# Ledger of designs, part 137: VH-VL binders against q9nrl2r1430to1533

Target 1, 104 residues: q9nrl2r1430to1533
Amino acid sequence: GGVHELSAFEQLVVELVRHDDSWPFLKLVSKIQVPDYYDIIKKPIALNIIREKVNKCEYKLASEFIDDIELMFSNCFEYNPRNTSEAKAGTRLQAFFHIQAQKL
Below, E stands for the ipSAE of ESMFold2; O stands for the ipSAE of OpenDDE; V2 stands for 0.75 times the mean of E and O plus 0.25 times the DockQ between their complexes.

## First folded at step 9 (VH-VL)

Design j171 (framework fv_nezutatug; at its last look DockQ between E and O 0.76; V2 from the best seeds 0.00; counts 0 for: pae E 9.5 > 2)
Fold by ESMFold2, look of step 9:
Structure j171 (fold): chain C 104 residues (1-104), chain A 122 residues (1-122), chain B 107 residues (1-107)
Amino acid sequence: as target 1 above (104 residues)
Amino acid sequence: QVQLQESGPGLVKPSQTLSLTCTVSGGSIDSGYSWHWIRQHPGKGLEWIGSIYYSGRTDYNPSLKSLVTISADTSKNQFSLKLSSVTAADTAVYYCARGPYRSDWHYYMDVWGQGTTVTVSS
Amino acid sequence: DIQMTQSPSSVSASVGDRVTITCKASQSISSYVAWYQQKPGKAPEPLIYSASYLYSGVPSRFSGSGSGTDFTLTISSLQPEDFATYYCQQANSFPLTFGQGTKLEIK
């Protein structure tokens, strides 16, 4: 948790948001548009929420930040079948995240 | 950082149930990861037993499917292995391990427990 | 089940040597291979995932390559702390399977 660690979290979140495959992850899934989502996914999370947690200094350990990002991908893979556009985007963005996270 | 530690009896009699627990510290079992049991028999190397996911889903090695149960206790931050009807062939070092959840079930083990030796004998 | 055939089963080498360990899959597994290092009496430690990506903190003398059925782990300049047994693991399909190991002995 120092100032430089929190700056690194913000930079990583910005890189994720900028990535072409971020579109399924920018904000929480709409219950109106996807009625069964919250019956299946019990711990929803999205990039806008993670970014706000970074801005409010809510992550005390790098592992807490990494866990929220991994939860976001795991929710995508749990809800979406493997050949959907959402799952494919998640797979590519997760691979990008793993490369960028090595810099932390 | 995340650490895993196995616990359970070191000696089990044939036909009984082997019961092991993995305690996770420095992280949460409920954080979108996959959690695995792997064993190592000196003559045969490493063998994947099965996995439990943050969602509660399980996958088992088909050769063990009817004999194995993996479960989780989120309140204790633990996951457990039960292997029924053990024989001498089940004598091994048992490891628990963690990996990121994958859309395509391609799992790599990025954190391992220290291992616990289990001997099956009369 | 996908069989992983690892070669050699053991090797003795000197500090500074280049060491190559191979792993062959019984069918194509794309690039879905991990490598682990296990020292005597210790748990395995991850080295490489997806055939060629090093985990954070793994020394750069370790490298991995290959796709399809043929994979290699290379140590470019062997160090005394590298004596261990090395395992490959396919992650292409269930059940996940491991090579039988390569024991690397350093004099």
Scores: ipSAE 0.356, ipTM 0.845, lowest interface PAE 3.2, mean pLDDT 91
Fold by OpenDDE, look of step 11:
Structure j171 (fold): chain C 104 residues (1-104), chain A 122 residues (1-122), chain B 107 residues (1-107)
Amino acid sequence: as target 1 above (104 residues)
Amino acid sequence: QVQLQESGPGLVKPSQTLSLTCTVSGGSIDSGYSWHWIRQHPGKGLEWIGSIYYSGRTDYNPSLKSLVTISADTSKNQFSLKLSSVTAADTAVYYCARGPYRSDWHYYMDVWGQGTTVTVSS
Amino acid sequence: DIQMTQSPSSVSASVGDRVTITCKASQSISSYVAWYQQKPGKAPEPLIYSASYLYSGVPSRFSGSGSGTDFTLTISSLQPEDFATYYCQQANSFPLTFGQGTKLEIK
């Protein structure tokens, strides 16, 4: 993939960040605001972290990039009940991602 | 390029426990997906057996729940199926599969193993 | 449980034909339907999710539609490699259930 994959990953992260439903995923959950989050979620991740990994060329395969994005959504769904705004936003954003990821 | 591969005994005696393992390569079972077992009796359709998620939570088909156990071994990047007290009706091709983790519980299977045949016979 | 009833159970068609397979759910399942293609001796392969979205690599001649209880898989112009058994699957609720399959045979 090289530069092309990197560019594709960068572009997709930009699109995810700009999406209206990205707000739960822009940065790591605050331990202060959500004291029990890290007791439940053992592999926290967010779009800013994923963007940084992309910028550092840490993803050698598209599957690795996709895995982190899916982890991000899974964490959201694991912690947040389905009727929460976070889960609903995550559901919509994940659907968007699934469409865009097929281009990778 | 994740790949799934089923393994285990192809022959099981009645009343014994069927034990299968799905080995995942090219990806991690901790990567935030759902992992499924599906079977297909000879000449028949597909039957969902159960699922395990990256968190370790499981869901089972109620028709098989009392007999099924699905577990995961992250150190081996595997998840397994145990079906107890098997009968001829459990003869089938068994597939493991992967799907996205979804908050709405609307699971699809987007990557499948090649399947492994299990015959229940004395 | 939600039953998925496919029709027809089998269909014979020729290359170039338009083929439509239907799947009826025993109750409304919104758009939570997937379609799979299975060739003899092989594992099912995903075609469509959420009733109408094609997986990557699936030819554009495949399409899915429907909502509620009635769903269709359409092949606009049948190709030789399309002869296979097709399954619908509902993802509306547990247990996940599949249709009984539709075998698409060469006429």
Scores: ipSAE 0.526, ipTM 0.882, lowest interface PAE 1.2, mean pLDDT 94
ESMFold2 (binder alone), look of step 9: mean pLDDT 92; pTM 0.945
OpenDDE, look of step 9: ipSAE 0.508; ipTM 0.874
ESMFold2, look of step 11: ipSAE 0.006; ipTM 0.679
ESMFold2 (binder alone), look of step 11: mean pLDDT 92; pTM 0.946

Design j172 (framework fv_nezutatug; at its last look DockQ between E and O 0.73; V2 from the best seeds 0.00; counts 0 for: pae E 8.1 > 2)
Fold by ESMFold2, look of step 9:
Formats: structure tokens, C-alpha cells, sequence
Structure j172 (fold): chain C 104 residues (1-104), chain A 122 residues (1-122), chain B 107 residues (1-107)
């Protein structure tokens, strides 16, 4: 989309990365350490990949960007039981994302 | 291939502390896995004792919590179990095992040691 | 604690038979169930994780299903090497707990 939309996507990703609860989402889950993750999660994604897509202008619509962020959270909740540190962090970061996304 | 091997005394007297060591080969204990102790009582099922994670954090079965210590020695590539104040009820085959881990998430065990028999007897 | 109850406790079967083992959780655990095979004198070996996914190297005659509280392990055509004791395990919450086992014997 326009230059202002791309700058907003970049700012939002930076704010997500800076958030204390971003630690489960910064990079893809290690296949060596968590080998069953890739048998269960069909479309893995992480903040570093989303940030690269923003930097390369790969999002044509705001909905595409939002869909990748929501996919990231959906993967977290699909793989991790609700009482885990990962799922709790995902819940808090998703709430933060929804607040920040209103600024788009 | 990662391999696990339990070692320690096979006979322990009541009220003493049971000490077992698991030696990891073909991999490193600080490589972001979970490390477990499980025991199997004679003719009975399996009981999870506790886990240590690459972060150094531990989780213990609440039924054993005050009696159990699990620790790691990365310089020897080993993790250990201490179970205090043992009784005949602690007679079992003891296994160490590895599982996937990212934080405090608990998993199935994908690599098991061969097991070591411990008898608690006077 | 989440109790895992297996049925049956033992089963006698012939080579070629279809065998089904069930495991019931005392509360919902989504799909966080693993199954293990244990032969006499050996450590358990993983068969299935996340209720239905085969562990690497496990023959396709093994399958798992279920979600919530009711889970099954099925062996579609029993082979001589399948005579063993089978355990389910939940990994939804601590303490990790196992079913009491199902012994599969030659008829």
C-alpha cells in the first residue's frame, strides 16, 4: 500500500518486538529442539519473518499484515497448552497488538 | 545419536539419600531440551519424578517435591537425581529421559536411558 | 493431578488381528497425549505424540486418535514384534502422568 501504511506496519512490528512478551515469537521454533512443532503447525511464522516482509514491501494490503500477525498467535495457541508461559505471553502480546492495531 | 545412561548404586538403605547420574553422549545437556527422571515400580506403571530444563529451572512431582533435587553439571554433560529419606516404596527401575522444551512447557520423552534398578532394603 | 485410565489392562490377540487400546483422562487435555511401547527389560519407546502423530520410524499400522478426554491407540494388523506393554501419557499439565499400562500378549 502507500508509504504511510508501510511505515505503520514497520512501527507496529518494532513495538511488538520491544514488548516483554515477544520472546516466544522473535524467531521460528527450533526444529532440532522441538521436532514435533513442524508436524503440528502447518504455516510457521515469527516476528523476524514478518519484519522482513514489511522491509521488502511484501504486504499489499493491511489485512495481509494483520493475517500474518494473527497466524503467529493462532500457531502459539494451537501448539502450546493454555497454562504454559508461551500461551500466556501470546495472550498478553495479542491484546497489546489489538490496541496498537487501532492506530493503523 | 543422543544416548542417555543412568549410573549409581543398585542398593540403598532406608532413610538414606538415593543419588543417580545420567550421562548424555552425542549431544549437549544445555542445547535447549528438557531432561527428566521417571521411575517404574515393580510390576506397575511409570511415575514422573521431575525435570530440569536447559535454563536451570526444575519442576518436581508434588508428591515428591520436598524429597527430590535434580541438578545438572554441564562440564560433565550430566544431570543427577537425589531422593532423600528413601523407603522400600522407592524401589524401582529409574530412567532418565530427554524431551522437547522451549520454556516451561512439558512434553513426551523422545530419548530414554536403559534404566537402572534401585532396591531400598535394610 | 490428571489421571489417565487405560482399557483393557491386558489383551490376548493373534498375529494379523486389529487391536484397539483406549485411554481416558480425568479432565480435558486437548490432544496432549503420547503413547509408548515397552518390551520386557527395555525402556519405553515413543510411538505417538499429540494424540495422532507417529513418531519417526514407527510403522504405519500404528495410529492414534482422540481429543479432550478419550484417546485410542490402534494396531491395524498385529505383528509378532508388537507384543509388549503400552502406556499413554498426558503432557497437558504437571505432574506428567501415565496410564497404568495395557499388556498385549500372544493368544
Amino acid sequence: as target 1 above (104 residues)
Amino acid sequence: QVQLQESGPGLVKPSQTLSLTCTVSGGSIDSGYSWHWIRQHPGKGLEWIGSIYYSGRTDYNPSLKSLVTISADTSKNQFSLKLSSVTAADTAVYYCARGPYRSDWHYYMDVWGQGTTVTVSS
Amino acid sequence: DIQMTQSPSSVSASVGDRVTITCKASQSISSWVAWYQQKPGKAPEPLIYSASYLYSGVPSRFSGSGSGTDFTLTISSLQPEDFATYYCQQYSSHPLTFGQGTKLEIK
Scores: ipSAE 0.012, ipTM 0.675, lowest interface PAE 8.1, mean pLDDT 88
Fold by OpenDDE, look of step 9:
Structure j172 (fold): chain C 104 residues (1-104), chain A 122 residues (1-122), chain B 107 residues (1-107)
Amino acid sequence: as target 1 above (104 residues)
Amino acid sequence: QVQLQESGPGLVKPSQTLSLTCTVSGGSIDSGYSWHWIRQHPGKGLEWIGSIYYSGRTDYNPSLKSLVTISADTSKNQFSLKLSSVTAADTAVYYCARGPYRSDWHYYMDVWGQGTTVTVSS
Amino acid sequence: DIQMTQSPSSVSASVGDRVTITCKASQSISSWVAWYQQKPGKAPEPLIYSASYLYSGVPSRFSGSGSGTDFTLTISSLQPEDFATYYCQQYSSHPLTFGQGTKLEIK
């Protein structure tokens, strides 16, 4: 569709993806590697999915965008014990997100 | 379906090294699961020995860490346990097991081998 | 290390009975608890994970509950094949630790 300035949502997703603690969230969890994941997590989501929704202009409100990001973190904390690398990364990334989200 | 089978000598002399192998069929140890060794002393409960992650990372029970080595051979779809300097306290049924993937900690075991009895005796 | 203390150590019950087994953790472990069933001469088999989720293929008469330090495994209506030893396990932190077991015997 041509070159355009990144929207606030696009920019924030880029920043989240580039963050050092984004690795647990880049793609959906593999059912092959984690066979019990989808027994627990009923609304799976990841940054690549959110990015696609942004690109398709599926978010009409900032609250919808924020809800998906928060869902992503809530899934992480629901499945992962607090002392796991994933949970720790999630905690830091969520804090970063909350700061950046104030700009929306 | 995935199956696990323990193999190795059923008798080991004190101070020698206990060596066991777990052969995995119906699935690859490279698939992203976690792989574990657990033992059960006669008439007792279960004790976690250690785990190996598909990436090659290992975790050991601190009570056994200095004596335990767990390794994997992807070409044979096997992972192994070595326990050095064994004593009578190491007599047990040894199980290998599979668990869901975790990056660093926190496993439960969803598939188990049938177990193999190892007796430490002179 | 986190200790898992099961109670009772043994219990006698009859077919059709409701049976409850308790596991107490020495510290809070959130919901990172699994339950296993072991029959004589056999390997343990998973029943429950994450404190309350039923493992695939396990009968619905089995259920798990609890969070923090106190956890329970319940069999709503005991069947003949349920007489076995049951173990809880925490996977909140290493080393992974198991309860001492509860032997469920026929009355």
Scores: ipSAE 0.021, ipTM 0.713, lowest interface PAE 5.1, mean pLDDT 91
ESMFold2 (binder alone), look of step 9: mean pLDDT 90; pTM 0.936

Design j173 (framework fv_nezutatug; at its last look DockQ between E and O 0.73; V2 from the best seeds 0.00; counts 0 for: pae E 4.5 > 2)
Fold by ESMFold2, look of step 9:
Structure j173 (fold): chain C 104 residues (1-104), chain A 122 residues (1-122), chain B 107 residues (1-107)
Amino acid sequence: as target 1 above (104 residues)
Amino acid sequence: QVQLQESGPGLVKPSQTLSLTCTVSGGSIDSGYSWHWIRQHPGKGLEWIGSIYYSGRTDYNPSLKSLVTISADTSKNQFSLKLSSVTAADTAVYYCARGPYRSDWHYYMDVWGQGTTVTVSS
Amino acid sequence: DIQMTQSPSSVSASVGDRVTITCKASQSVGSNVAWYQQKPGKAPEPLIYSASYLYSGVPSRFSGSGSGTDFTLTISSLQPEDFATYYCQQANSFPLTFGQGTKLEIK
């Protein structure tokens, strides 16, 4: 990790946040609004948390950054059935991420 | 970079249990990925054996369902295959593989191990 | 089970040729098809996912297309390193199934 890798992580996170399908992933799911979420999802994560980890230089390898983003999508698919708007958004955003991650 | 390595005995006698282990390096088995076993018979194509997911769920090829067990050991960063009651038909190259977790259990394998040859012979 | 049938079973071509390999599913699989390249003595390596998307590091001379039951892998200008066996795989339904393979030989 040098300045080039940290800038690339920052740029990619910004692109994910700007994407139309980012809405399920911006912040952690509310326990009040979704009471069973944290019974099912044991390793919660969201774009705001990933962005903060980038800002604090907590990712030492690109694989660590990629794994957190993949975990975010996996949680979405584990909790949400495939026909929900959340799962569909996740599928499209994950495809976008896979293309952009090839540039890291 | 994540890497997968198969290990286990290369020779197994008929009726015994084949036991293989896949060791993951450069990444974590409990990350949000799917983990697969695939085999390739001599002169034939590829056959999916089964999968274990980061959540602990498993899926097996119905043709092997009663004979196969896939498990994970997160403390060793490994997942394993056990195939019971083997015959000569189970002679193959065995691969472990990883893929991103997807909805509907529709999985593609983005990282493969090098493969390990298993021969079933008396 | 969904059967994946590849055509041709083998092909002999020269460097620079365009090569097309087809894969037909016995039932619709949407766009849930992957393609792999396997060189002798090596594990399969990913080429294409979701019918048309290239995996990281795959040369742009490779392309995939199709949906439903009919899928193609195209190499626009064959290179010496492209001789290998190619497999399609459906990911629409369990069990996951692979085509029987297409062996590409350099003439």
Scores: ipSAE 0.158, ipTM 0.786, lowest interface PAE 4.5, mean pLDDT 89
Fold by OpenDDE, look of step 9:
Structure j173 (fold): chain C 104 residues (1-104), chain A 122 residues (1-122), chain B 107 residues (1-107)
Amino acid sequence: as target 1 above (104 residues)
Amino acid sequence: QVQLQESGPGLVKPSQTLSLTCTVSGGSIDSGYSWHWIRQHPGKGLEWIGSIYYSGRTDYNPSLKSLVTISADTSKNQFSLKLSSVTAADTAVYYCARGPYRSDWHYYMDVWGQGTTVTVSS
Amino acid sequence: DIQMTQSPSSVSASVGDRVTITCKASQSVGSNVAWYQQKPGKAPEPLIYSASYLYSGVPSRFSGSGSGTDFTLTISSLQPEDFATYYCQQANSFPLTFGQGTKLEIK
């Protein structure tokens, strides 16, 4: 029998999710916990949403996938001051992503 | 793939305003990233002019800040440069470029336009 | 402003040669340095970011190293297509600044 093999996008999302610094990005920010978040961030996105889009084969180009990932980081950096744990985690995860994205 | 293209008048008179537009294709200026203007005087190196981010915030080179305005038009997927009171020193090839959005404000330019030549002359 | 000083300003070399270009920052910039290649009449193209990471598609003969104030771009075995002008850039603080460039010419 054949074995299912993850696509490059799927594999990268798995690696991002498993990263120690993924915790700010796993799911959408709660409106209850952060009431002003959606007043500032107009295009919210998270790894679970990106994973779903990958699973649905919504990304036809690597650039589309990368754009969503970059949007995710941009949102984090836009909302969170530089010295926050979220921003610091994002910085490290983004650096990791930029290295891994070279394989796409 | 994302592509950037500069456009605008190639000739500007002294004391007038230089206006350039960078048209982005294959990607959205609203999808994050940082967007930059860089220029290169004939036979010289590269000079950063300023940047605009997906949020609309801007940063400018202090040497040009009082004269520079960078803006974005998301409906056209463009961002623009205005440089007022130009002199011969502003004659250069002007590049627009894209880079990742970074919390530490450490910006590299990973995609460049082909550049457009602007000559300041009476 | 942080000044980036490249050396040499120009260098002549032959195909197959090992070439080293240095960039010195006027103050520490950590590892926040990029390298670009520019050919005549063309826009700069990115080679390296964060001092040592190669962009996709860049040949492995290119390498970057350094931290703090001293950075190096190395081409292990020069190829004909490598003759160009190279620029370093610091991304540590605003304003972003570039080195004055190193022109790599055919001997």
Scores: ipSAE 0.507, ipTM 0.873, lowest interface PAE 1.0, mean pLDDT 93
ESMFold2 (binder alone), look of step 9: mean pLDDT 91; pTM 0.943

Design k160 (framework fv_ficlatuzumab; at its last look DockQ between E and O 0.94; V2 from the best seeds 0.79)
Fold by OpenDDE, look of step 9:
Structure k160 (fold): chain C 104 residues (1-104), chain A 123 residues (1-123), chain B 107 residues (1-107)
Amino acid sequence: as target 1 above (104 residues)
Amino acid sequence: QVQLVQPGAEVKKPGTSVKLSCKASGYTFTSYWMHWVRQAPGQGLEWIGEINPRGGTTNYNQKFQGRATLTVDKSTSTAYMELSSLRSEDTAVYYCARGTEWYSKPGLYFDYWGQGTLLTVSS
Amino acid sequence: DIVMTQSPDSLAMSLGERVTLNCKASQSVSSYVSWYQQKPGQSPKLLIYGASNRATGVPDRFSGSGSATDFTLTISSVQAEDVADYHCQQYYSYPYTFGQGTKLEIK
């Protein structure tokens, strides 16, 4: 993408990471802590991975970036019931993301 | 050393509100979730809610939803729990308790506790 | 809400005996269980988190085990200072809930 898009992606990732509800998404889920996670989630992703992709200019379109973010949330909601802290955090963070993504 | 300081006691009439304080020291206040837990006399523990002092995000026990309000004052490293529409059943010791770091799953543990505030609700 | 049921409600043991406290969840909570010790007139103290991880400073005579719905706190050799109420807690889902507690006394 263009310079402006790259900057926007970077800034959005920074804002997502700094959000109170980013804790489920900062890094990949630990297999030690959640032994069955990777039996269920086949395309794991996290904000640190997305940030790295942004830094490496791997996103050529905003839609690609958005797709990865949405995948991240989708994984969370697939694995975690609605009343878990992960799901609650994900719900709020996704809402925040959707608002910010309108600026892309 | 980590310390959570709470007032000793509060006495309130039914239907009124109370705002309990919890002053934190010995650690970075905004880096840890803060929880509130109460214990009625001779009873078990009951979780009320949690707040992330960093941004103010909260989660509540639905039992207290709309009646309990958690806030923080970053400048004084103080957490607050306001409970409205008080009733006799709210009589209990109210604890603030430090949870996990803000970038960790909340609820994992409460490693430091205040001494608790005894709230007595009576006519 | 997930109900945590502890057993027994109370227990009197002799010094040096092995103590076993049980906690049952009304549904699976994975390993998201913590244990607390509360001595008379004091605030709760963290003993175990993640079902089996001993908190910092906790004597090695304390151990936690279990998964899904059945959890156990074990004191390999009970000491006089272990007289307290013990609480289990789940943090799998909201609201976090505690057991009703087990009172441990020494004969």
Scores: ipSAE 0.869, ipTM 0.943, lowest interface PAE 0.5, mean pLDDT 96
Fold by ESMFold2, look of step 9:
Structure k160 (fold): chain C 104 residues (1-104), chain A 123 residues (1-123), chain B 107 residues (1-107)
Amino acid sequence: as target 1 above (104 residues)
Amino acid sequence: QVQLVQPGAEVKKPGTSVKLSCKASGYTFTSYWMHWVRQAPGQGLEWIGEINPRGGTTNYNQKFQGRATLTVDKSTSTAYMELSSLRSEDTAVYYCARGTEWYSKPGLYFDYWGQGTLLTVSS
Amino acid sequence: DIVMTQSPDSLAMSLGERVTLNCKASQSVSSYVSWYQQKPGQSPKLLIYGASNRATGVPDRFSGSGSATDFTLTISSVQAEDVADYHCQQYYSYPYTFGQGTKLEIK
């Protein structure tokens, strides 16, 4: 369902943002601070962008929403080696996401 | 004015535990990561771990995993580090240090440091 | 663990001389290096973060540079108050590690 599904997407995004491990994902990575990021990551995405897409009703299917969230984590793991703070945060937040996504 | 206040000294026997405190003031305690770093006499600096006071998320140097426990008390703006199974090699000055904002990479910089607590572990 | 190796271990400089301190990482740490000054009996003080950004209140004579594995801290004109140990630190990956330090003295 439309209305229920959009509310679920909003609630899930709020839960992700609230999580301690959201810090790498809140906004797009700064090109000034990380100059090579956009040479490596071709489809950048972040929680603020996903939240905007929910607000604008741009997700037609739950799979589209899930794909953007998983892309966000995939980008993190592609750019950041396993022992970095970003990768560890990503691992924990992704596990949290999978638990919350059962509600969709 | 940002301030991190630590007790000056602690003396403990091997095999016991210690809980070191770090009282923060002059900023929003839950908005910044907190780190613990030690320095044995005449030695370099060694990072112990970090805690996010918002939700209590911790990351430890694996050398201290299982012996060090980082906690916070939000109501008193106080960070704690408990170190168990003390041995003479744990004799050092233990610093708390404020990290970056919770929404940033936690180790980016340590911009304010406590004066340190000298822990002496001796029989 | 990423090893941060500083050189030289110590040096004595005349006032006004240019000082270059080196820090080498055992693997790439991108630009995630900070430098700390520690005067005798005191807590460390942040000088540089992100390899090249001066912290608030740090004099212009301090500058940092480098990327990947090779980093430098430069003091353009050494002053008496610069007597200290200097530590580099990487925050790229866990555990965060410090170099062994460089001790700077004035002749």
Scores: ipSAE 0.612, ipTM 0.887, lowest interface PAE 1.8, mean pLDDT 93
ESMFold2 (binder alone), look of step 9: mean pLDDT 93; pTM 0.948

